# VHH binders against q9lxz3, part 2

Target 1, 367 residues: q9lxz3
Amino acid sequence: MVTRRRSKKKKKTKRKKQSSKEKEKYQTFINLPCDLLQLVISRLPLKDNIRASAVCKTWHEACVSLRVIHTSPWLIYFSKTDDSYELYDPSMQKNCNLHFPELSGFRVCYSKDGWLLMYNPNSYQLLFFNPFTRDCVPMPTLWMAYDQRMAFSCAPTSTSCLLFTVTSVTWNYITIKTYFANAKEWKTSVFKNRLQRNFNTFEQIVFSNGVFYCLTNTGCLALFDPSLNYWNVLPGRPPKRPGSNGCFMTEHQGEIFLIYMYRHMNPTVLKLDLTSFEWAERKTLGGLTIYASALSSESRAEQQKQSGIWNCLCLSVFHGFKRTCIYYKVDEESEVCFKWKKQNPYENIWIMPPLNLIDLPLFDHRI
Key: E = the ipSAE of ESMFold2; O = the ipSAE of OpenDDE; V2 = 0.75 times the mean of E and O plus 0.25 times the DockQ between their complexes.

## First folded at step 1 (VHH)

Design g2 (framework vhh_gefurulimab; at its last look DockQ between E and O 0.10; V2 from the best seeds 0.00; counts 0 for: pae E 14.2 > 2, unsure alone 63.8 < 65, placed apart)
Fold by OpenDDE, look of step 2:
Structure g2 (fold): chain B 367 residues (1-367), chain A 122 residues (1-122)
Amino acid sequence: as target 1 above (367 residues)
Amino acid sequence: EVQLVESGGGLVKPGGSLRLSCAASGFTFSDYAAAWFRQAPGKEREFVSAISWGGSTTYADSVKGRFTISRDNAKNSLYLQMNSLRAEDTAVYYCAAELYYDEFGSSGYDYWGQGTLVTVSS
């Protein structure tokens, strides 16, 4: 009776030492929630933003997204005492001081597409100036009255750039001068004066679809077509008199807007009907953001920005708001005020910064 | 002759209410923005409230929620309802009117009243 000793093979259960390498999730700043990351990055100067964008893809995306915010128009202030200029980004509430001794004696006439049209009343010199690059494009000399308004169609770097001004308004005639890019001389055109026999000064000029629209202080609108050498006074009038220094005219994609601003009132927006040439009040901007100043206007159809600066009027100065820059939401009838320098509305001009601000030593990190 | 005439001032206890009126004459009041200012003894004149020709209103922070400005264009009148009055509201209150947006730094409003005294005292 051979008792077969069943050798119990002890199955050595190899306890797989689960090396719990607790991956110490080094919570690096790389793993910050996107909103917090953006918040941190928003506090960085552009130089550091660029540096931060090299950290990782997530940081890069966040950094770039915040750079787009800097594409909003800036305010430029012209010092009357020391040829200094102050740039202000209302969105970031950042200031930059610049010195342009080359512009001594010059006054600003108009701003568009990142360029300033500058005039020296003593020398009769006219030039385009880019405050970001310090580029200067001289124009032929022109004698101008101190209150004469000028406008241009686009950046002077374009061959299609056209300068426009009304040099004389008499009882019988209106004299217009235009300058095409690379022309040798000003072109002079004379038209019969069809304006009302009231004292009319052109206060606002905008270019749209090949035509200059000119608004008088009495609310009369005229147009000049350079291609046709045609001048006409339009029949429409705003429902209220714009008044001196109380209105801004702007253009966006062929549409013409007029903004009324008086002391201690909300802005009123009018839109021009290009068929009837009548002005109609608008209760909405339809997603448009308008940056308005006396000698400049910029408009953007911007998507909702995190900054909340969209679908609103941006005014350089608003009387009654202690000389602040204000954002007015037309649809909501609400305003946001940003404190800046106390100055005349005409002393602040909207200007578009370049897209590549990388090279601009503009941000004094000391503030 | 253009005139703005304030009325309704007087003595009131703290926490009390008062309604000021301003009667405009000699011009088309409906075309003007209007405002209330006040000047306390030994202080500068300060803005209180304004109303546009279209009825838009604004208030100084010190009176916001307590004061209400209104106008009746048919009566050429401006009003200031003052509630929850405080001792610091004691001042001469002035009515003003403005037609156009003036250059910054100008004397301000086109027309001014002579003022009405409001005294808030226990």
Scores: ipSAE 0.014, ipTM 0.336, lowest interface PAE 8.0, mean pLDDT 81
Fold by ESMFold2, look of step 2:
Structure g2 (fold): chain B 367 residues (1-367), chain A 122 residues (1-122)
Amino acid sequence: as target 1 above (367 residues)
Amino acid sequence: EVQLVESGGGLVKPGGSLRLSCAASGFTFSDYAAAWFRQAPGKEREFVSAISWGGSTTYADSVKGRFTISRDNAKNSLYLQMNSLRAEDTAVYYCAAELYYDEFGSSGYDYWGQGTLVTVSS
């Protein structure tokens, strides 16, 4: 106990045991059979999955195969106080704080196909930004009113990409602006105003089957077909109970869904009949999970994936600066058990990450 | 600590004016929609006016044209200019804030003040 010889021998033995245990543990993880490796990797958060994919070729292949199967939309939270941005993956329940100095002074307008449309209200600059690759595609300047919505049809890397906004609504006319990829300037079109009285803004815009569907804050649905330069206001209004505190509109495989939210009642889910242009109330989301925000929406068919999340609305939760989400089941038996309120529409948006996240600058896999 | 503190209430003759103020602290007021509600003695609380985080305003029919809501985000303050006051405007006025506000008004606000009494009498 007292002799320095015994103490020194004991210390060397403990160091040797610890070193051997660490080497054994490392080799055990590398040599796992494929089915056990996939089980281990399936429990990793995305950031750890990316780090694990750098271990060796066998781990890389296993990690990548599991990422594609479990990919979900991400929530981007935009800080008002600095250039920081938080990405949240609800499938892994993991946050990542990032910095996009490219976006200093910009606010988000719309998201689709992994791209953000960003606007600087001080300089009137407009640009596409891909937060996963950090690619920027600047667009011709355009002045936008504070509550003006803008949408685009597909990724700006496509020659088919078209931007659309309504710039003016008067008693007699509606003025729209469009921009087709590689054009010199914005195209202005003017149409007779056929909207309901007291319309001030469009609330939701989606692109589906070659046309833009535009919902006003009063419930009128308009259609713009850019190939025909054709504008029309569709008849009727979706059924809406009094006291709605917001709505979401999205498309999935050519079908248009509209969801009205209430503070203390179940949502009203509506599907547009594309032949009659009438809204039909639905009791469920038909197996979809819809990730909803005021500026954009994402949808996904859960029946083809083993995520365990289907027939749900995924809504951001913003209380005490917690930046997560909640899944609200939408079925015939659901009862409202919480007060829902519309989030600040300029503080978060959903975006779909690309299928292969490796080699992206957002993820430093060398750590 | 989150607080909303109303001020500017008092006794006013019919046809007179008052300006109510609400000072916000302990949260980022500019991110919130804000509203005024009022409660007359023996009555339920009722909506008066709201202003979104972006400045869009809504008024109850009973006050439209007489009351003006405004906000100063730099001072974390909400205001209600009350003109052409009537005896029916007598109530305790409450300031309320919510992270987002729909255009239809509701009672589901996150933060409430303690209220300021406005009395309109001859």
Scores: ipSAE 0.000, ipTM 0.159, lowest interface PAE 14.2, mean pLDDT 74
Fold by ESMFold2-Fast, scan of step 1:
Structure g2 (fold): chain B 367 residues (1-367), chain A 122 residues (1-122)
Amino acid sequence: as target 1 above (367 residues)
Amino acid sequence: EVQLVESGGGLVKPGGSLRLSCAASGFTFSDYAAAWFRQAPGKEREFVSAISWGGSTTYADSVKGRFTISRDNAKNSLYLQMNSLRAEDTAVYYCAAELYYDEFGSSGYDYWGQGTLVTVSS
């Protein structure tokens, strides 16, 4: 018993000092000046930034502010034979294996604002899916051809969310279908086809400044303004000779970029002049990093030149049925190949983690 | 109908210079990216240099700082200025043009010239 009393007193003293030190540590950290808090939080990976955002309102606001500046898009790889997914964070060079049985039979169509648009070709079901929260928002059914592209304007949680698809059923006419959130049915609009002879498909769609920009396989650019119900083929001659390994169209803060990949050559970056609708080559992105894949693209403005992803293209390149993720530094004309997967162009997509995340439980057990 | 014709090859001593030309006909050259490749006797064809339709250039490490690629769209011509030539630069040099990819995006068309022989020897 004497031994137990000594042990108990010693444990009580240590426990009391430990609790006091933990409380002092917590109070010191939570009371950091805003500038020091920003500096500390800016050095946290996304996972730890999300955890820090749960501490209090001031920390939440600081963490979200830094996510706007420092969060990179993540790359999702889809399995051909099961419901398995691989999610890759290029900033941390970490991956996570996920299983989404609720997406069985669905293929990915588009990615924007942390949401995936998924389509089941056997049931004609459309579904918005958030892989970070596992939220699902079902949409009205729509028949689509396998090669038909879709896009949306913003997250489905917004009343301004608009679904968009474009196709040509006959050589004379373009058919556009749109769905506004909470509408009873799809709206169909038909316009005369004024695209070049021998165009076959629409390859890329981006939404910018209230307009959908649609790139054809021949490099022709058209736009659809849903507020005016207006379809126009842009008057400038398209860059007719895209590279062999793919063509990507991206949007950043109202600016439209086109990226060509060539065999044995560096990628070429073009920027659209919104006044003349002519394409001009760019040798620098001014700190912008572009993440591009066959179905969608993401971008971020990099604040630090010391970042390994400053002024870069991060591309999921199609090469037969093999895909390579590459980092290309536009101003240095240098390339680093990162990840190789045997994938169809439609089996991977870039996605931006949502800025308002306060929890990321799907990564806690797998990363 | 599409044709690329190289010229300017020949015999040169180590340390010398040569300028290769490639004349394009039968297509709108200004819409194409273009490249130089070479093949030494008994070796595989290797990349030398490329230029985009906008004028952006890239070079193989073995020629960087010594060779300069350029184009003249008004003359439908591609050039390779070769300086500080070495015995290892001895090869048949080929001009190539990148046309476009098909609707599936898997491959583009390559147009190739007949080649021009460059021999570096003393």
Scores: ipSAE 0.000, ipTM 0.226, lowest interface PAE 15.0, mean pLDDT 72
ESMFold2 (binder alone), look of step 2: mean pLDDT 78; pTM 0.794

Design g3 (framework vhh_gefurulimab)
Fold by ESMFold2-Fast, scan of step 1:
Structure g3 (fold): chain B 367 residues (1-367), chain A 123 residues (1-123)
Amino acid sequence: as target 1 above (367 residues)
Amino acid sequence: EVQLVESGGGLVKPGGSLRLSCAASGFTFSSYAAAWFRQAPGKEREFVSAITSGGSTTYADSVKGRFTISRDNAKNSLYLQMNSLRAEDTAVYYCAAGPTYEWLFDSDAYDYWGQGTLVTVSS
């Protein structure tokens, strides 16, 4: 039941005035046709796009549709001194500091579709966490080794979400553990270790077209198909071991890329041929921008060369004794360093923000 | 249910020809590598030929130039054309399929197997 609201004559409350630049920027668009509005909004940075979407329903719908094209991944830094998180937008070079005391004792394992997978090594608790909505989805406990990698197939809000981890605790066997949404317990599968008998660690895991691709520290690539419960080591190898600066594997629309740096050389990009399973070097990304960190990667296909981000690598790496984030233009072979931060590679991860950013408590409409 | 069903085996004289067929069902055959293996009485199972999802072929040295592997993805079928047959080709021939390129010569690389079809080469 709705009770009748009585309107009383109230004096108009004075609100703080918008800055003259913000007021001018938004007021000039109010009567534009949708096509022209979309053209104008397409030239706004993400922060200004968020502000524009607050003006009215028509603007909100136009801005949301364009965020699919213009949204870039954000980099999350985890503090070594407390449980604070720093979100960094590379397009605007702006950060936002947050505190999540509920994540005390948790380490980040993986990022996909705006969700973080967190692990507590003391309690063995697994937790999906969304830093933009602050939603939590706890998962069944699992013992994992200190450096054991884990991945998931899609957002935990989907019934098709699959958790995956792989380890080689014994020299002769690979142990794979999976958890499907609504399962009663973890599924364990054991396969012959067809990698070298020397201990191999898995550094990168990527989900593509229904299968998990797993890259070892020696450059061996393996595939797990959860629908068939099948594990296989692929014959292809990159021409060089990644070296001490690390390697990054990413997926974009069914294509698998490997990025590595070797001994102070410029980053090398390889693409996997899914027919032959051979790695081939690429000197251009064809407008693709890749955002890579030790635990996870994101990618974006740029539609306009004028965006300022085109055919680029955005890497969280160790460079010249500094732990930093670099922006590398693949076709120009040129490098721009972001602001230096003393960070462990495992204490930062890329995450894709949601399209409805304005509805989140994290974001402020003012500079 | 995933099934591979071989046919075309039989008795043939030395120098003769046979064509083996394998019908696949219950999975997307076109995405899989497929192979023929054989096992003679009292011997280990050996590799004969493989074909990738993309159509690239590999042959054991003992059959190269005499046997031809092919596939028809529209019919979910794998074939082995055997020419210039010899007494030593006598074996049970198995059809196999696996999702990846790992060790095409290794029977452990294949998840799905048929029940086999007997080929006897004798006068």
Scores: ipSAE 0.000, ipTM 0.100, lowest interface PAE 21.5, mean pLDDT 71

Design g4 (framework vhh_gefurulimab)
Fold by ESMFold2-Fast, scan of step 1:
Structure g4 (fold): chain B 367 residues (1-367), chain A 123 residues (1-123)
Amino acid sequence: as target 1 above (367 residues)
Amino acid sequence: EVQLVESGGGLVKPGGSLRLSCAASGFTFDDYAAAWFRQAPGKEREFVSAIYSGGSTTYADSVKGRFTISRDNAKNSLYLQMNSLRAEDTAVYYCAASFQYTIYGNPSEYDYWGQGTLVTVSS
């Protein structure tokens, strides 16, 4: 963890030379037994692991197995000055610069299952975008307020994909809009507003077990069940957040976690009891690593306690203090701040890369 | 006095149909969301169907395609047409209304309730 961003590791700047060396490296090991191949391949960075998977079926199976264990979320940085984007792999401290002209004028809204939800405030166009394949799935236009949050349930390649947003909050009612993949129009539902008078904005949305969980900036938790067309505000709230500089909610295998980030104190991690809807503080994540940003989060379970990211919070840029990226070990109560490019919290997002990357355009560039 | 009064319950054979009615007094349905709930012996109260004042409807998955909710604002009445009835539909059926444009499945979110009407599906 200490060596990750502070390491002066040479970035891969000579891709033609690197590709040639990788071919020589793969040729050297082609006849190696599977057990020894796994040992060698476990030391390869993700890009090299992907290239190794193209050698033959045995290597492909070994590389895919290791990608299940070692693949971490990547961080996407969005530029305001052009259509350039930087994908960053924090586990290897490697990056890749991309140009997506199809995203000109779009801002990022949410990330899930390798897909981004993008919105153009000038055209009111919404689209799903996969930065690894460059696939686009457009949706009917929708006017949205600047600070309006949006989420989706799973990849838009699934017919079960559901978009969710809260379009208005008044003293009397709340208006929710949903869109199912391949539907012709947005569905609108109106519900009694059970939020307290001063709870008029949502900061975090996660999808878990068929339900959208919505967190307000004051810590009030609401839920929307699309199968029942049901909206409610839970009576309990997380403990008060004195001096909080950030709040993140994440989901992992049906469990809901809440993270409060403090400028002068260690982060607080809470877990929701889905039976009682009460929050309980956690001093360990049981090997889970959480990657959180202002718009969405990713998570992974670590297989080995000796991993530098065992029980770790990996938090992207924050407004309000001079930190731009934080890695925090929950059980050790220790943190390392990394010197990343200065970014707006709403101009970066975590995304999980796919396990099979062999045919991706990212590896066709001769730079 | 605000009241909801259900009617139309009774004994019906599997595969049969029933139409439930709910008459409102002391208020008008024009500004209310209205819903049907049911409660089987030894079970919690379960959402069945709801209708918004603008005519939009929602249904529990267990009744979707078999039940139809409707409203007549001029007669100040709510209806539930139940087709293809099953033994599992046996319950006391309750009419409920919420003042503020609400369609939702939690019983605690409704302001007014009827006394219920018994539906028994048995051979």
Scores: ipSAE 0.000, ipTM 0.166, lowest interface PAE 17.7, mean pLDDT 71

Design g5 (framework vhh_gefurulimab)
Fold by ESMFold2-Fast, scan of step 1:
Structure g5 (fold): chain B 367 residues (1-367), chain A 122 residues (1-122)
Amino acid sequence: as target 1 above (367 residues)
Amino acid sequence: EVQLVESGGGLVKPGGSLRLSCAASGRTFSDYAAAWFRQAPGKEREFVSAISSGGSTTYADSVKGRFTISRDNAKNSLYLQMNSLRAEDTAVYYCAAWDTYYLGESAEYDYWGQGTLVTVSS
């Protein structure tokens, strides 16, 4: 209960509390690997003169400077062979290598709020992993099928963190398992199957405004409301054009987007009307940049139209070329392909670095 | 490694039908996305149709409504049912497979068959 009691500090203690918060924020960077810290700092305007040894010595200045940079997601590539991980920034065309022996035998399942959900198919072990702090939050074992998808609602440091998966789909019933990050065991719920096919697989899962949205391989959209313990299948389907060779569903500030990819046609971007549950095509993202991978997506708002990240799709897997990262400008209908080693779509994922590290106590909101 | 062997090609009249088969060996085919490509005389190799491991299908505009791709994972086989054949469908048809969901997989990771000739002529 330390967090609740701290909120009621007296005026003299308030200054000491603010200094403690500043100290805590800067101390977070001390725990980052030097390679990861160098990747963060390489995005700063003065990056060309910052070297690894100087970065490790001047983490304090790096933390202050982070406030002036627009933080974007990084791409993580997983290797099954040697427990190696590559971080890649497509905007800077830079990478760094990390080694996490604690993740040996694990595969990635989902990414949200700077945390990864990892699964070991040989031991049935699940854990949350933060690559920036190296914190691990283990959970009870769960057997999962190869094509089974999982998602979680927020960082596992929150008591509101809920892990969600569909473990079985039969003609009559659907079985859902959920887990709160601090619980002792999984909760099992069985619902009547109202999906249109006997067997369905889920391609995408997103969490928005307290609800998990699940897109099936047949284009059906289902929702799970954990507060009501309620499963429902929505009547509409997205107007999917024939010839799509990939789809990505993402959430941004309560809005849900669906992207269809084609080898010989421009991507189609759809937005869900939460009142009618109908999909409508969008020709602009209003400055939004979407970072999409097979298992999860991230998004970032940009307010200036002349920014290089305005109205962009950043995709970790190529369509028809020997390039794995594509930067597509929606309003210009133009594509920039970045060279990268070919990768399995289920062995890479976008991750957002911690945003609270740039939130300084002396932050001025009036500009 | 996966080996692919096509069959079912031949000579047909315009408006006729053919069914192509592709047999896969070496590994479980159900984990692979698969596709048909063709190369007509004097043209580049072009995409015809693809099917994901989950059964989702895609077609080139020139064959939509006439061709149907399907798979039988129990038999490790891929099929292309070709209806309302035209002279411009004359080509060598190739079966291809990728070990991922994405059809944009590079050639270094693609498994290809030897091809089967389809001739549409009166």
Scores: ipSAE 0.000, ipTM 0.116, lowest interface PAE 20.6, mean pLDDT 69

Design g6 (framework vhh_gefurulimab)
Fold by ESMFold2-Fast, scan of step 1:
Structure g6 (fold): chain B 367 residues (1-367), chain A 121 residues (1-121)
Amino acid sequence: as target 1 above (367 residues)
Amino acid sequence: EVQLVESGGGLVKPGGSLRLSCAASGFTFSSYWAAWFRQAPGKEREFVSAIYTGGDTTYADSVKGRFTISRDNAKNSLYLQMNSLRAEDTAVYYCAADLGYEYSFTEYDYWGQGTLVTVSS
């Protein structure tokens, strides 16, 4: 018995010595010089950068500073049958599996400022969901057709948050529904349809400088100004080549970009001139990287030309019966293709993770 | 079995014309996008022209205004009319077809064996 007691004490002493060694290593790591911290953190994938930012204030400040330069959007894939969701980091080409039971029965509609807009077609419930905090903000119910598009202006935590949807219930009229923060119900506005006669559907919606821009399947661009309750159809149409198999509209710092994908030629990148309302082709993005998916898109400005994300399109498209993520350098006209799972184009969406993660809830070591 | 068979290639002088044909068997062209590609000696295979299921057409900048793609759905055939031929048009020309639903410049459902076009004086 005495021999067994001494053996147990010896194991406890070894554990205390290892704990002391780990504590010493941890203290050394916390006190790492800023230059070495930046070097270490710059090599971490986003998931590990998020974890590192929770260690202490100095690490948080270093991680946030580096994320301003290096954070890329995450691609979220939604399952139709369970509450499972896959997060894809394009910089590391790695997947992470998450479970959000609170999203059961919901489909994704739009993504902006780290928030998802979710819709339940059986209950007509609308829900803002933040996958990083798991915060839920329910919105008033609204009936929507399966192919109807929605957008919002900014995070639902802001008093200026505005939900927007547009549909043509008849060929001669456009119906716009909006919900302003603190309103009791949806506002409905009806306008004469001034789009081309062969218009069928609204495909893309972006918010820029207080205005919603809506692109139709025929390339007509319309704008809605909620402050004036004003609807207008812009005169310019994008110079679209025949055989486009994908269209993505994006906004970055007040500028609007349109990307046409083709099976037989390089993507066309167009920028809207807000004075003439004409589309002009661009051969460079000036360091901008655009992450485009069917329902919404994200963008980031890269300042380092040595970075692999300089002047790039990161696009989610079908290739064979598999979904492919295309990384395309606009100025070099070169592609790198990464093959994905077969999926509906409306089952995934780009989302920008938050820069400040100090208040992020403890997840099951998944973020 | 599904097959594409090209014909109409040959030797032609600069400024001359050729008409290439592609006959499909085992499937119907009207249900697919169809395209012409070419590969010059020592170069990568490049896109030349395509015709969409709805009849719309597209062309590489190097051939625009000189080449015309067309399709005869009743004869299940694809054509490329090549006018004002130049030495740099010398290549093996390939017919390609796919379902028209997916992005790809190099991966198509079906390819032909190719037909040689030589533009030389």
Scores: ipSAE 0.000, ipTM 0.176, lowest interface PAE 16.8, mean pLDDT 71

Design g7 (framework vhh_gefurulimab)
Fold by ESMFold2-Fast, scan of step 1:
Structure g7 (fold): chain B 367 residues (1-367), chain A 121 residues (1-121)
Amino acid sequence: as target 1 above (367 residues)
Amino acid sequence: EVQLVESGGGLVKPGGSLRLSCAASGFTFSNYAAAWFRQAPGKEREFVSAISWGGSTTYADSVKGRFTISRDNAKNSLYLQMNSLRAEDTAVYYCATYPGFEDYLSGYDYWGQGTLVTVSS
């Protein structure tokens, strides 16, 4: 606690000095032509861009537009023992340590649209948590197995928010539970088990174009359409099945990617053809950068080729690896470790920060 | 084989109402979920509303509060009541169904021919 209060006091002093310097800087540029203003703003780190957005309407519009293109996901690392987390932001020189006592006893399940889905295995409570606002949205209780995965479709502030999980897989049946915003209780649906060959567990879930795509440990891809309560297993499998070496499934603008991690060889990137349902290997991402972790993934399109994050995979690594994050350049087949820390892959997750951070507790001092 | 036939489309003024019907044949309608989709000129087909075999409904945000989906299993029929119509609701409306538990039907392969709704002065 003493450490946290000391850090917070130091941070306030630093913020005051930084915001004063930023005021002087921005006042110098208030009458710049729009093209020069955009050039200046495009070179600002996220924190400076957020503060610049508070100067006036024209600057706000320019800053928000650039944030849509340039905002990178943040990586959250969770502690098992003290309800703390370590936040990595590419725009900051060092990690920030935050403490949320409201998350005591909870583990992270999924991340989407700036929200975390948290689960308490002792109380069976489900909780949406926004680490930027500290808003909490509790959900009806649900018993979950240790290896059970859960996903949601969009922010819980939307009436379209839907929770999804597969609660059991037997020889004959798949049991799915969903919770739609404002429902009284969980909806249970039972479907014929079309995955039946060997015992299957679900490793990855992504939401795209109104449906949940669920990847099994054997490489089978299943689709759940919550609007119609429809379950189907898609044809085809990746050339290599996901193994103990690590697997990440991601979505970007309707496109689905699968990334295999190996202990002794470079990652393999596959893209799903949604017309044929066949997987094809990719040797370039066309400027896309994928931020992948075991429970959830984020992505962004990178505009500048000279940026260090052009065509990159930013991956958390699994048991047997000595580091938590690698930065892999797909087109160059080269790897750089950007964070040295050995962690369980289920103790970290990528999250996209909101565009209006200047109105939130993390940003007390505006320009 | 499975057949879906839409009807009820037409020309209507902004703020008006229309009721679309879909007649299903060739399968046990009560065992399957059903949905309405629409396609405006030059645009992709978009989801409008769905009703499960259990009677649960869902709506696209653009139509929520204005449209009501319903079904009559005794008549093998699906309905879409459209109120407070806007110019942007102008589209060909399609009825679609899917198999739920049945392996021989997959995806939204069973579509009707569509019914045109035009919202204009």
Scores: ipSAE 0.000, ipTM 0.105, lowest interface PAE 20.9, mean pLDDT 69

